# Ledger of designs, part 1: miniprotein binders against C2 domain-containing protein 3 (C2CD3)

No score or structure here was measured in a lab: all are predicted.

Target 1, 169 residues: C2 domain-containing protein 3 (C2CD3), of Homo sapiens (Human) (q4ac94r1171to1339)
Amino acid sequence: SSGLLDVGLRYRRSPRTAEGVLAARTVSISVQIIRACGLQAAAKALAEREPALQFSATVGVNASVTTHLSFLPQGEQRRTHPVACSFCPEFSHHVEFTCNLVTQHCSGEACFLAELLEFAEVIFAVYHENTKSASDIISIESCKEYLLGVVKVPTKELLIKRSGITGWY
Positions, changes and structure headers below are counted from each chain's first letter, unless a header gives other numbers.
F, E and O stand for the ipSAE by ESMFold2-Fast, ESMFold2 and OpenDDE, each averaged over both directions (binder to target, target to binder). V2 = 0.75 x the mean of E and O + 0.25 x the DockQ between their complexes.
[cut] marks letters that were taken out.
Atom coordinates printed by the task and the answers are left out, and those that the model quotes come from them; centres of patches stay.

## First folded at step 3 (miniprotein)

Design p1 (from e2a with F22W)
Fold by ESMFold2-Fast, scan of step 3:
Structure p1 (fold): chain B 169 residues (1-169), chain A 80 residues (1-80)
Amino acid sequence: as target 1 above (169 residues)
Amino acid sequence: SETFTIKVEGPSEEVLRLIATWVLLEAEYLGLEVTVEYDPETGTLTIRVTGDSPEYLEAAVEMAKEIAERYGAKVEVKRE
């Protein structure tokens, strides 16, 4: 089946001197969001229950994507800039998450990153942002977001393929 | 090129898999060649790491030792 998002995930660790390599306790998880496709169906389905989306279901959505690593706090979530009026937005978005090789779990136990990645996932949430401003005063109420879809990509293959995970999801 | 042979005996197959995974990830990142062999009769994992950088070879070996120490596995290293 066809996927909603074209993404890439990579495990990166920068080498240093031998002492630096041994002392390094962090790695980067690189996330790329290249583009989305087929947003017409999602927009139309939502418009059936959300009248505010009728215009966007016809003309195009203002799509943005949030990225969340399932084992990191929600405060570490990232978001793309919205791409206006398109059912096939191109984001060309790249972000990196810095992760500790060993971290403290909620249970009070230390966990290796490899253990976390084996059972974790990267969660992408695709939103339509319906913004309107009647004046030069901008408030939180001038922006409303609607969930178009959720894509979950398992991270377990990052342990096997350092070159990464790429494709439509 | 130099080769280090890392033999691991652990309390469980899961621990051996974890050690192999970490060493493989480090070796691939550092451009080292790796071969892994598991003997189910003895419960022994053998990892051979080959490369031109002594510093990088040592880093891969230390990764195995750190994980082994945490999980109570036994590690023997031989330079070949």
Scores: ipSAE 0.000, ipTM 0.191, lowest interface PAE 12.2, mean pLDDT 72

Design p5 (from e2b with F63W)
Fold by ESMFold2-Fast, scan of step 3:
Structure p5 (fold): chain B 169 residues (1-169), chain A 80 residues (1-80)
Amino acid sequence: as target 1 above (169 residues)
Amino acid sequence: SETFTIKVEGPSEEYLRAIAEMVLEEARRLGLEVTVEYDPETGTLTIRVTGDSPEELELAVTWAKLIAEYYGAKVEVKRE
């Protein structure tokens, strides 16, 4: 496997500042999505499932990536802006997730972040965005999304490797 | 030499420049001269393609039109 996404993950403890006294029990999980490459194969596979996309498979895709931490609700996902017409889009996307060091389950039981990270993963979903028409007001455009691929990166090494996790996945 | 002017309208400058880059790459492989202008007042990208081969110009123009239309951009082509 050559990998689909060039990503970086880092575990950062919030500094103890005046504002940080209230947030002293949180950390930031930093996620970088640098680029995707080699989307030709994924685009061709998509075009075979969706024949109407056959033309786009030879030209490029309008790629966007969602980031989901497996222990957080799906409503806390992040998404890159789409990069148009490319098989090797560069996102240069950086996002931070603020996580409590101790979280409360719905059942009332406490769970430490370290325990969650031991078995969790960061899930990246790469989509092709197909637009119906051009618009000066992007919020009124109709868009349909097609899944190109999924990349899962385990988080357990964030506890071990202080410099973080980087590479192709 | 003959020139075709391709005007495209779309949701953003980044989107339009991505389309233009694809057109530029293909046109240069065909040995055509290409210039690109973006007008922020109108949100329009203008691509001018010049060459001595009607066949190569027709290919470049057809490809650009198909790509832009596929992605929902409004396209106007004019022979100069």
Scores: ipSAE 0.000, ipTM 0.066, lowest interface PAE 25.3, mean pLDDT 69

Design p7 (from e2b with A18L M22F)
Fold by ESMFold2-Fast, scan of step 3:
Structure p7 (fold): chain B 169 residues (1-169), chain A 80 residues (1-80)
Amino acid sequence: as target 1 above (169 residues)
Amino acid sequence: SETFTIKVEGPSEEYLRLIAEFVLEEARRLGLEVTVEYDPETGTLTIRVTGDSPEELELAVTFAKLIAEYYGAKVEVKRE
């Protein structure tokens, strides 16, 4: 199997403190966006679709978490800084998505954690950031960010691997 | 030190492994000593949790019951 984006995922819980009963009620999905590679084909496809675009080889990644659980905010995003001059950019970027544990139809935090990890996905959108245009008129009808690809990584393996998962996707 | 023995009988070995991983993670967070045994002949997972804090022990036992119930497993707990 081939992959273009090197990522790592793990869950973590807030450490329990002597005062902090509230801290025990949070869980975080920890996301590492390490690098991308092999973006030449995606860039070529973008150039064919948008012939007026000046391709700058400036690439970033937007990470978000999706789940069927409605109490997690929709559209929450975390982004790398863009990396210029590379079709194999290295980001070394770490973010966390933190969820408050609320027992809806279960007796305890374990039910919520298992449900969250079983059905959630981390969505990585790889984009070309174009801050320059061939002309002002051409730019008006184009987004400054152009999607190069989307990677979806299910969190259900975190139910099996305590140490997390890492690899190319 | 106090020890609780938690016996789990579940629908599959895969689910028993998941239960064990979650319980080990929680016990480690709580600073407890944990041993896990799986008997493939009986399909029974035995988790022993040892510590000096009755509050943390009770929390670990409660967590084990909840995660096992979530996966449809039967749990028996015995204080030693």
Scores: ipSAE 0.000, ipTM 0.135, lowest interface PAE 15.0, mean pLDDT 65

Design u7 (from b3 with F42W A68L)
Fold by ESMFold2-Fast, scan of step 3:
Structure u7 (fold): chain B 169 residues (1-169), chain A 103 residues (1-103)
Amino acid sequence: as target 1 above (169 residues)
Amino acid sequence: SDEELKELIQKLKELVDELRKAIEKGDPEAVRKLYEAILKLWTAVLKLAEKGDPEAAKAIEKLMEAVLKLYDAILKGDPEAVKRLEELIKELEKLVERLEKEG
Protein backbone atom coordinates (compact mmCIF):
# COMPACT_ATOMS: atom_id res chain seq x y z
CA SER B 1 0.00 0.00 0.00
CA SER B 2 1.23 3.41 -1.17
CA GLY B 3 -0.09 6.71 0.14
CA LEU B 4 -1.71 7.86 -3.12
CA LEU B 5 -5.27 8.63 -1.95
CA ASP B 6 -6.56 10.36 1.17
CA VAL B 7 -9.93 8.70 1.73
CA GLY B 8 -12.62 8.10 4.29
CA LEU B 9 -15.17 5.30 4.56
CA ARG B 10 -18.11 5.09 6.98
CA TYR B 11 -20.82 2.50 7.48
CA ARG B 12 -24.02 4.32 8.40
CA ARG B 13 -27.57 3.19 9.10
CA SER B 14 -29.98 5.52 7.33
CA PRO B 15 -32.55 6.79 8.10
CA ARG B 16 -31.53 8.07 11.55
CA THR B 17 -34.83 7.78 13.48
CA ALA B 18 -35.71 4.68 15.48
CA GLU B 19 -38.92 4.05 13.53
CA GLY B 20 -37.08 4.60 10.26
CA VAL B 21 -34.37 2.13 11.27
CA LEU B 22 -37.01 -0.47 12.11
CA ALA B 23 -38.65 -0.07 8.68
CA ALA B 24 -35.45 0.31 6.64
CA ARG B 25 -34.01 -2.49 4.56
CA THR B 26 -30.95 -0.49 3.47
CA VAL B 27 -27.72 0.94 4.84
CA SER B 28 -25.62 3.83 3.55
CA ILE B 29 -21.89 3.42 2.93
CA SER B 30 -20.25 6.83 2.80
CA VAL B 31 -17.12 7.31 0.69
CA GLN B 32 -15.01 10.44 0.77
CA ILE B 33 -12.07 11.14 -1.53
CA ILE B 34 -10.20 14.15 -0.22
CA ARG B 35 -7.06 14.29 -2.39
CA ALA B 36 -4.42 12.36 -4.30
CA CYS B 37 -0.65 12.92 -4.12
CA GLY B 38 2.50 11.51 -5.66
CA LEU B 39 1.11 11.00 -9.15
CA GLN B 40 4.46 11.88 -10.84
CA ALA B 41 5.74 8.28 -11.01
CA ALA B 42 2.45 6.94 -12.39
CA ALA B 43 2.30 9.74 -14.98
CA LYS B 44 5.88 9.02 -16.11
CA ALA B 45 5.15 5.29 -16.45
CA LEU B 46 1.97 6.06 -18.42
CA ALA B 47 3.84 8.45 -20.77
CA GLU B 48 6.41 5.72 -21.49
CA ARG B 49 3.58 3.43 -22.64
CA GLU B 50 1.62 6.19 -24.43
CA PRO B 51 3.95 8.59 -26.29
CA ALA B 52 1.04 10.96 -27.05
CA LEU B 53 0.92 11.70 -23.28
CA GLN B 54 4.58 12.78 -22.94
CA PHE B 55 3.63 16.28 -21.77
CA SER B 56 1.69 14.86 -18.80
CA ALA B 57 4.94 13.68 -17.20
CA THR B 58 6.12 17.31 -17.07
CA VAL B 59 2.99 19.44 -16.63
CA GLY B 60 0.67 17.25 -14.56
CA VAL B 61 -2.33 15.01 -15.16
CA ASN B 62 -6.07 15.61 -15.50
CA ALA B 63 -6.97 13.21 -12.69
CA SER B 64 -10.34 11.68 -11.88
CA VAL B 65 -11.16 8.80 -9.53
CA THR B 66 -13.83 6.13 -9.84
CA THR B 67 -15.24 4.37 -6.79
CA HIS B 68 -16.56 0.82 -7.03
CA LEU B 69 -17.89 -1.37 -4.22
CA SER B 70 -16.87 -4.92 -5.14
CA PHE B 71 -20.29 -6.39 -4.28
CA LEU B 72 -22.30 -3.85 -6.31
CA PRO B 73 -22.79 -3.81 -10.10
CA GLN B 74 -20.36 -1.85 -12.29
CA GLY B 75 -23.24 0.50 -13.16
CA GLU B 76 -23.20 1.77 -9.56
CA GLN B 77 -19.68 3.22 -10.01
CA ARG B 78 -19.18 6.87 -9.10
CA ARG B 79 -16.63 9.32 -10.51
CA THR B 80 -15.08 12.55 -9.24
CA HIS B 81 -14.88 15.66 -11.36
CA PRO B 82 -11.49 15.88 -13.11
CA VAL B 83 -8.78 18.16 -11.69
CA ALA B 84 -6.58 19.60 -14.40
CA CYS B 85 -2.77 19.69 -14.63
CA SER B 86 -1.87 18.49 -11.13
CA PHE B 87 0.15 15.71 -9.51
CA CYS B 88 -1.62 16.39 -6.17
CA PRO B 89 -5.29 17.03 -7.06
CA GLU B 90 -7.82 17.91 -4.34
CA PHE B 91 -11.24 16.39 -5.02
CA SER B 92 -13.24 16.98 -1.83
CA HIS B 93 -15.60 14.33 -3.21
CA HIS B 94 -18.35 12.68 -1.15
CA VAL B 95 -20.78 9.98 -2.28
CA GLU B 96 -23.09 7.50 -0.59
CA PHE B 97 -23.92 3.98 -1.70
CA THR B 98 -27.29 2.54 -0.71
CA CYS B 99 -26.92 -1.18 0.03
CA ASN B 100 -29.56 -3.78 0.90
CA LEU B 101 -29.28 -5.24 4.41
CA VAL B 102 -30.29 -8.69 3.15
CA THR B 103 -29.49 -10.23 -0.22
CA GLN B 104 -29.68 -13.70 -1.77
CA HIS B 105 -26.57 -15.83 -1.50
CA CYS B 106 -25.35 -18.01 -4.39
CA SER B 107 -26.45 -21.07 -2.39
CA GLY B 108 -30.00 -19.68 -2.24
CA GLU B 109 -29.70 -18.63 1.40
CA ALA B 110 -30.26 -15.06 2.51
CA CYS B 111 -27.21 -13.18 3.77
CA PHE B 112 -26.68 -9.94 5.64
CA LEU B 113 -24.62 -7.04 4.33
CA ALA B 114 -22.21 -7.79 7.19
CA GLU B 115 -21.32 -11.09 5.46
CA LEU B 116 -20.53 -9.28 2.21
CA LEU B 117 -18.43 -6.61 3.95
CA GLU B 118 -16.24 -9.29 5.56
CA PHE B 119 -14.76 -10.17 2.15
CA ALA B 120 -15.47 -7.04 0.09
CA GLU B 121 -13.38 -4.03 -0.84
CA VAL B 122 -13.73 -0.50 -2.15
CA ILE B 123 -11.85 -0.14 -5.41
CA PHE B 124 -10.53 3.29 -6.38
CA ALA B 125 -9.23 3.68 -9.93
CA VAL B 126 -7.25 6.84 -10.73
CA TYR B 127 -7.37 7.99 -14.34
CA HIS B 128 -5.82 10.63 -16.54
CA GLU B 129 -8.47 12.12 -18.83
CA ASN B 130 -7.09 13.16 -22.22
CA THR B 131 -9.16 15.72 -24.12
CA LYS B 132 -6.60 16.39 -26.89
CA SER B 133 -6.75 16.03 -30.70
CA ALA B 134 -9.63 18.31 -31.64
CA SER B 135 -11.08 18.18 -35.19
CA ASP B 136 -9.72 14.67 -35.91
CA ILE B 137 -11.58 13.14 -32.94
CA ILE B 138 -14.24 10.51 -33.42
CA SER B 139 -17.05 11.31 -30.92
CA ILE B 140 -16.36 8.04 -29.09
CA GLU B 141 -12.68 9.04 -28.61
CA SER B 142 -13.31 12.53 -27.19
CA CYS B 143 -13.34 11.25 -23.58
CA LYS B 144 -10.34 8.88 -23.60
CA GLU B 145 -9.08 7.89 -20.16
CA TYR B 146 -5.86 6.17 -19.09
CA LEU B 147 -5.32 4.24 -15.87
CA LEU B 148 -2.75 5.71 -13.48
CA GLY B 149 -3.29 3.39 -10.55
CA VAL B 150 -5.65 1.31 -8.41
CA VAL B 151 -6.17 1.45 -4.64
CA LYS B 152 -8.15 -1.26 -2.85
CA VAL B 153 -9.46 -0.73 0.69
CA PRO B 154 -10.95 -3.73 2.56
CA THR B 155 -14.37 -3.11 4.09
CA LYS B 156 -14.14 -5.61 6.97
CA GLU B 157 -12.96 -2.90 9.40
CA LEU B 158 -16.23 -1.01 8.86
CA LEU B 159 -17.83 -3.75 10.99
CA ILE B 160 -15.50 -3.17 13.98
CA LYS B 161 -14.64 0.57 13.82
CA ARG B 162 -17.65 2.80 14.43
CA SER B 163 -15.74 5.94 13.38
CA GLY B 164 -14.94 4.31 10.03
CA ILE B 165 -11.75 4.03 8.03
CA THR B 166 -9.64 7.10 7.19
CA GLY B 167 -6.14 7.65 5.88
CA TRP B 168 -3.77 7.40 2.96
CA TYR B 169 -3.99 4.31 0.73
CA SER A 1 -6.26 -10.32 23.11
CA ASP A 2 -7.81 -11.61 26.35
CA GLU A 3 -8.83 -8.07 27.31
CA GLU A 4 -10.63 -7.58 23.99
CA LEU A 5 -12.37 -10.94 24.38
CA LYS A 6 -13.61 -9.93 27.84
CA GLU A 7 -14.98 -6.68 26.40
CA LEU A 8 -16.74 -8.62 23.64
CA ILE A 9 -18.30 -10.97 26.21
CA GLN A 10 -19.56 -7.99 28.22
CA LYS A 11 -21.07 -6.37 25.12
CA LEU A 12 -22.83 -9.61 24.14
CA LYS A 13 -24.28 -9.89 27.66
CA GLU A 14 -25.60 -6.33 27.42
CA LEU A 15 -27.17 -7.08 24.03
CA VAL A 16 -28.89 -10.21 25.40
CA ASP A 17 -30.33 -8.16 28.26
CA GLU A 18 -31.57 -5.48 25.86
CA LEU A 19 -33.27 -8.02 23.60
CA ARG A 20 -34.98 -9.67 26.60
CA LYS A 21 -36.35 -6.32 27.82
CA ALA A 22 -37.56 -5.40 24.32
CA ILE A 23 -39.51 -8.65 24.06
CA GLU A 24 -41.06 -8.27 27.54
CA LYS A 25 -42.23 -4.72 26.76
CA GLY A 26 -43.33 -5.40 23.18
CA ASP A 27 -40.76 -2.86 21.98
CA PRO A 28 -41.38 -2.03 18.29
CA GLU A 29 -37.60 -1.62 17.92
CA ALA A 30 -36.86 -5.31 18.55
CA VAL A 31 -35.82 -5.69 14.90
CA ARG A 32 -33.21 -2.96 15.35
CA LYS A 33 -31.77 -4.86 18.32
CA LEU A 34 -31.49 -8.02 16.22
CA TYR A 35 -29.53 -6.09 13.59
CA GLU A 36 -27.11 -4.82 16.24
CA ALA A 37 -26.74 -8.37 17.58
CA ILE A 38 -25.62 -9.55 14.14
CA LEU A 39 -22.91 -6.90 13.90
CA LYS A 40 -21.58 -7.77 17.37
CA LEU A 41 -21.58 -11.48 16.55
CA TRP A 42 -19.41 -10.75 13.52
CA THR A 43 -16.87 -9.22 15.90
CA ALA A 44 -17.02 -12.42 17.96
CA VAL A 45 -16.50 -14.56 14.84
CA LEU A 46 -13.41 -12.55 13.95
CA LYS A 47 -11.96 -12.96 17.46
CA LEU A 48 -12.57 -16.71 17.49
CA ALA A 49 -11.19 -17.18 13.97
CA GLU A 50 -8.07 -15.33 15.14
CA LYS A 51 -7.74 -17.79 18.07
CA GLY A 52 -8.39 -20.84 15.89
CA ASP A 53 -11.45 -22.29 17.65
CA PRO A 54 -13.46 -23.64 14.69
CA GLU A 55 -16.32 -25.12 16.72
CA ALA A 56 -17.09 -21.87 18.53
CA ALA A 57 -16.92 -19.91 15.28
CA LYS A 58 -19.28 -22.41 13.64
CA ALA A 59 -21.77 -22.06 16.51
CA ILE A 60 -21.77 -18.28 16.15
CA GLU A 61 -22.29 -18.53 12.37
CA LYS A 62 -25.21 -20.91 12.88
CA LEU A 63 -26.77 -18.50 15.39
CA MET A 64 -26.34 -15.59 12.94
CA GLU A 65 -28.06 -17.59 10.19
CA ALA A 66 -31.01 -18.24 12.51
CA VAL A 67 -31.24 -14.55 13.45
CA LEU A 68 -31.23 -13.62 9.76
CA LYS A 69 -34.15 -15.97 9.07
CA LEU A 70 -36.03 -14.63 12.09
CA TYR A 71 -35.59 -11.07 10.78
CA ASP A 72 -37.57 -11.96 7.66
CA ALA A 73 -40.28 -13.70 9.72
CA ILE A 74 -40.74 -10.64 11.95
CA LEU A 75 -41.08 -8.34 8.95
CA LYS A 76 -43.83 -10.61 7.56
CA GLY A 77 -45.73 -10.61 10.87
CA ASP A 78 -45.32 -14.36 11.43
CA PRO A 79 -47.03 -15.14 14.80
CA GLU A 80 -44.38 -17.80 15.55
CA ALA A 81 -41.56 -15.25 15.25
CA VAL A 82 -41.74 -14.36 18.96
CA LYS A 83 -41.21 -18.01 19.95
CA ARG A 84 -38.25 -18.31 17.56
CA LEU A 85 -36.72 -15.13 18.99
CA GLU A 86 -36.95 -16.52 22.54
CA GLU A 87 -35.15 -19.70 21.42
CA LEU A 88 -32.41 -17.67 19.72
CA ILE A 89 -31.89 -15.60 22.88
CA LYS A 90 -31.46 -18.82 24.87
CA GLU A 91 -28.84 -20.02 22.35
CA LEU A 92 -27.02 -16.69 22.56
CA GLU A 93 -26.97 -16.89 26.37
CA LYS A 94 -25.43 -20.38 26.16
CA LEU A 95 -22.75 -19.03 23.81
CA VAL A 96 -21.96 -16.12 26.15
CA GLU A 97 -21.60 -18.57 29.05
CA ARG A 98 -19.22 -20.68 26.97
CA LEU A 99 -17.06 -17.66 26.11
CA GLU A 100 -16.93 -16.60 29.77
CA LYS A 101 -15.82 -20.10 30.80
CA GLU A 102 -13.03 -20.02 28.19
CA GLY A 103 -11.84 -16.44 29.10
Scores: ipSAE 0.000, ipTM 0.101, lowest interface PAE 21.6, mean pLDDT 67

## First folded at step 6 (miniprotein)

Design x37 (from w1 with P40W L48Y)
Fold by ESMFold2-Fast, scan of step 6:
Structure x37 (fold): chain B 169 residues (1-169), chain A 80 residues (1-80)
Amino acid sequence: as target 1 above (169 residues)
Amino acid sequence: SEKVFIYVRGDDPEKLWEIAKKVLEEARKLGLEVIVEYDWKTGTLIIYVTGDSPEELEKAVELAKEIAEKYGAKVEVRRE
């Protein structure tokens, strides 16, 4: 109930040219991933699920976080750099997702961003990245990732609170 | 450039979306650029139209009113 992940979310309209807020062409969702904490239980469960893993569940995990907006394609996911050997990794990571408002060339599949945010969520997937040395972290293609946990934060509250939402999830 | 804001209020978000889609299609035929935003809290569709021709802008406003009226929505227009 104390949560695993300390995050901040903010919704804002980014005007283009001389357009005002109501005429903005883009809407931005800012995501801050500050830190994770209390990963001991997840690490122990992972070690039991994957006994062949060569890591110490007593000392820490190599955690990274992938952020996904439920209404955007998977190709627009973002990932933090892994933080080595910690049960309370600090990411201090900020990403911004830009979404276009419906425009003249809209071809049927578009919908209102406010409607999307009312029913959408930000999905944070926390992974352990298996590595035995610092050089193993550098090669993304050779890294294996193992899921530690998933945190879902509804975006509905962003429409109500323009100052954003911050807390543990 | 001329600017027009068209505010469409209705009780059904699905109907407001149908209005937005039809207005976008018709505005494209007139060569106008249209930006649409929906305020879910107030149930208001905001259509922002820009163009250099006052005649084409008026045509877009007429089309938006006609389309909205078919769905029982209320329309307010602000020109700049």
Scores: ipSAE 0.000, ipTM 0.130, lowest interface PAE 14.2, mean pLDDT 66

Design x43 (from w1 with K3Y F5W)
Fold by ESMFold2-Fast, scan of step 6:
Structure x43 (fold): chain B 169 residues (1-169), chain A 80 residues (1-80)
Amino acid sequence: as target 1 above (169 residues)
Amino acid sequence: SEYVWIYVRGDDPEKLWEIAKKVLEEARKLGLEVIVEYDPKTGTLIILVTGDSPEELEKAVELAKEIAEKYGAKVEVRRE
């Protein structure tokens, strides 16, 4: 199917230090979200259930994207700023994840990060952001989100391509 | 960050969209983040503006009022 997100992924291995003491060996995983496109169908589907979303289905959604590395806790997700009233929003978003080279699998066995990356994914979730009625809005945390789509990008090629992975997914 | 909700009420959804487009253009020039929603039950366009500068936020509010007035729409503002 047609790709929804224009993204880039890079893997960089570099040691870090803190206060003159060598930190645990780490690696940086860089994630770029350049733009999304083709959000019309998902917006129309949402409007079928929520009449209030008919406006967004007509003029464009308020899109934001979350980035989740499948082997990291959900609490370490990152999120773009929202882009209002667009079916092809441009985010120009860049974040980095710092990961330990050695971690423990759920079975209790130690795993190298490279082994996890062979089977891991970067999960992008695209949302429409909406506000609540005036009486219900207390903070931006109160804004309701609607899922438009999910894109999963395998990380296995990061082990092979030092220049990274880029393209539509 | 600071949050401002701008509520625009009017009789014509086409005019409300014209108001939204102009407010979005002006808010972006001020470096503000914007989300737009429409409540069909009350006929209200809701514009959430987010930023770090009270001065830019207030400028966006005044621009929204000026734009809405030209279309004969009523504006209500809530802050947090």
Scores: ipSAE 0.374, ipTM 0.769, lowest interface PAE 2.3, mean pLDDT 77

Design x62 (from w1 with W17F V36M)
Fold by ESMFold2-Fast, scan of step 6:
Structure x62 (fold): chain B 169 residues (1-169), chain A 80 residues (1-80)
Amino acid sequence: as target 1 above (169 residues)
Amino acid sequence: SEKVFIYVRGDDPEKLFEIAKKVLEEARKLGLEVIMEYDPKTGTLIILVTGDSPEELEKAVELAKEIAEKYGAKVEVRRE
């Protein structure tokens, strides 16, 4: 009832381009990450292990979120931009995953996407990033990250709910 | 976007953290993005303020100086 992330998930079949044959064989899984809240407790626990993070635990964390579909390779993972100095960051982040209607298990056997979604999940990982500069490629120290929490949302209901899944997790 | 670095130095980390909170509140009222870091080796609060409005960014610098000086902290500003 008390969730960490306010998210939305939707399953869509509508073709979007003139390449209708390709579009007809795929679906879009839409993922929205609206905001996180209540990061104080996670930040405090993190600072107990990393005393250098007491400042962030007191003032606010630099939060970013990764989205991973459990049946896709890690290379298909997406990430929000970090939101600095906040225990309730607003991301307003929207991404789409284009998935084939017919795919394969890691065993190599073909299966329908609907069969995978029955047992799959969307995995959100919330990180604190130690940032000292505006550029992520200038200072290596600015890129150190710490895990604040993980949220897993089952995908089974995406096949049933036309409006998708939304709420705090 | 314009960027300003504000360095606040003092003897008391608790006071520096209070300065940080107040600067963050004021910068957000002006719609500015703020990134902050504390360096315990030098007792320095490092504030990076980024914005598209030079007028609002200048107000944030002036507010940061006012807030820091009320706590007896020393301020250095570098513009880019």
Scores: ipSAE 0.367, ipTM 0.740, lowest interface PAE 1.9, mean pLDDT 77

Design x63 (from w1 with A20F V36A)
Fold by ESMFold2-Fast, scan of step 6:
Structure x63 (fold): chain B 169 residues (1-169), chain A 80 residues (1-80)
Amino acid sequence: as target 1 above (169 residues)
Amino acid sequence: SEKVFIYVRGDDPEKLWEIFKKVLEEARKLGLEVIAEYDPKTGTLIILVTGDSPEELEKAVELAKEIAEKYGAKVEVRRE
């Protein structure tokens, strides 16, 4: 899974003035997913057990990527637009997550964002999207997803590097 | 979001792939998301188009029919 995604993460304080910083209760975590590459192996493995996926194994997968910050609810996850029939899809995807500087867990204790980031990660899941429903009966979904890979990027370096975390993961 | 399935049937997979590329380009111009696959059992190219605008989705369907007709392929559409 490592080396599959070209991503960037940046910690943004807004506003930038001292007065604004004192008043602000939130920050933004910026996430960029530029591209994926090397999806041939995962596609081949899928096609070996799913003959219907032979087309995707030869011409390219329908790739999309979900982004989940481990300390936020799953409902806050984001998803790229799918890129059809490519083993090296270009997403050029950029999203921002608004995070409270201080949050409270069910434990009743306040937790600072810096403490969360020290042990958290950004989870990228790369999927192939199938056009078919799971069954011939009226199904829950119009299309089915197949997991191609997972990339986990620790957020600890966001506390250290102002330029953020960038590169292939 | 709304979804439309476009099924393109023909006896030449290379022509189906050419149809797909043209449909993909036109759908993207309309701000629509496209994915596709081929079912070898039925000889069918399956194109799923997703978007928020019913007008743009219908335009994509019209364009797909026009493109497929130029290649002698048949089109069936299922709207969701």
Scores: ipSAE 0.151, ipTM 0.567, lowest interface PAE 4.1, mean pLDDT 77

Design x69 (from w1 with T44D L48Y)
Fold by ESMFold2-Fast, scan of step 6:
Structure x69 (fold): chain B 169 residues (1-169), chain A 80 residues (1-80)
Amino acid sequence: as target 1 above (169 residues)
Amino acid sequence: SEKVFIYVRGDDPEKLWEIAKKVLEEARKLGLEVIVEYDPKTGDLIIYVTGDSPEELEKAVELAKEIAEKYGAKVEVRRE
């Protein structure tokens, strides 16, 4: 198969909650990260300039994926658990992003959502997690991450495909 | 969740490579998630394990220790 990452995206509207104090409207963007494949090339390329990755370029990477909606702050990004030592990791990860709209700050809620999603992206960053050591170890070592690749999936189709977007990217 | 770091020391990188492959293979059979790295500065193989149960973490530690010792490597375990 071609592409780095097998993902699914779905857009769901929740009706306005007249009974509650929660934000007037919610939109849920569902993201599934099924698997990645073909991470050998990315790992080898990184290993050429990073000696710490030469072992992983041969054995397999410890891959995790961050999911970021381009119109949300970085603090709202999500991350999978790492999948150990594989060039074709299976994540079977599902996450939802909930966007709340407050009426006093909306200029026409549907137009606001359509405008954002027409030009937005879901950004997937695939990382290798590598543990480093110090000669004077006192506590547990921290993990360092290395970027293997970035996949961007436009969100505009979510407004016109109710069943969502699925495929390799 | 609890983290465990297993440091495997040896003077032969080829043996460390064989240890790494065997640990990953056996861990997968047991449904354990194990992350393996080589530190070129120290020459150590570092095995990092996370789990939701102390029993699973101990299984991973025992597995890594048994494999490494069969290859004549020294093992140091550090826990969170």
Scores: ipSAE 0.000, ipTM 0.215, lowest interface PAE 17.4, mean pLDDT 71

Design x70 (from w1 with E37Q T44Y)
Fold by ESMFold2-Fast, scan of step 6:
Structure x70 (fold): chain B 169 residues (1-169), chain A 80 residues (1-80)
Amino acid sequence: as target 1 above (169 residues)
Amino acid sequence: SEKVFIYVRGDDPEKLWEIAKKVLEEARKLGLEVIVQYDPKTGYLIILVTGDSPEELEKAVELAKEIAEKYGAKVEVRRE
């Protein structure tokens, strides 16, 4: 199985709509990635199909995490800095996703925000980054990434928990 | 479920507002899930369409394209 990921999520909305012609409400989702632990099993599984990764399975992986919001395009995903040679990398990573939602005010409330959060999720993908090719010592573009695990965190609890959600996933 | 992002580009913010209003109104009448975002950095109106079936999804995409084109806006559709 994959290692555990320690994360935090918060939701904020602007009390004012965007100024100008388009009536939009700014919504911010704060994502914190603190650490991952227990990556040994995933690293060993990778090494079984990729012999080049045997060293990483023994001494530690070069881990990075991508964050993707399910209602945003894949091109807006964010990535941590890689943490070298560890099965329990500490990222201390914080990112904010800001969206300007255009809502039709029928009763003075942004109805789509609650519906959005009810069905949305934050998707984390944990990768091992193989920092160099055996044949090409200089090329950073020859770097391959290998998936260690995927963690999905639903955002619906942000509707009822103002302090946000934190924990291992 | 399948997602489609519709990027609407126009040189007139008032036209983008009219497009957004009509898309939201018509989607509501048809029971379609549509989320509209505005990116002030790029000037794009971004319409996310989700649906329970390919037929519902295509109806929403066609609806958004027809409305945008009536206002002379340029449309780019990206499927995920």
Scores: ipSAE 0.207, ipTM 0.606, lowest interface PAE 4.1, mean pLDDT 75

Design x71 (from w1 with T44W)
Fold by ESMFold2-Fast, scan of step 6:
Structure x71 (fold): chain B 169 residues (1-169), chain A 80 residues (1-80)
Amino acid sequence: as target 1 above (169 residues)
Amino acid sequence: SEKVFIYVRGDDPEKLWEIAKKVLEEARKLGLEVIVEYDPKTGWLIILVTGDSPEELEKAVELAKEIAEKYGAKVEVRRE
């Protein structure tokens, strides 16, 4: 009954046969972002520093969520489409990360994916998007984003629960 | 994709919110991404609409103008 994001994570092996499993070098990590809730407090706190954001704090934020696997480079992160004017946005967002069974830690050393997943996290950053920075002459982006919250989901349970991880975080 | 900024100015923030709600509702039906912001310093409601279909983007712009006009608000459009 508490948490910011309703998410689902699944560790999917392909192929299904024992012979195919022995030959397989990749797996899929499935990430679903269903919805967020309770964004009022974060929006209010944001608006206390940025009076221009009081409208969004009153009527709803323009929310987007980035997904980052802690053992992958920043460039591999994914982002939802924005959902405007809501404190309880429904994203219904699904992405797949294809990972090698034997991969490299950020240090460059080879390691098993299972070792990484034992200590890794899926990091979700929830942003409020706005158009204010588009008026700045030095800004090449058409909008500015503000951090509402960060949710970290450990991947350890993916190793012991084949049905995956679901719930509020 | 293409971006369109729709600037709506009016005297009543509550009416601007009603305009924003209706524009949002219609833009979503057209499969467009929307971001809404209000600038209290200038009195502009700023609606950023992003999408791949020029036809649907123009429908959203025209609908925003019609909705805003019903509320007595002024509209300015900037394409990018």
Scores: ipSAE 0.303, ipTM 0.726, lowest interface PAE 2.9, mean pLDDT 79

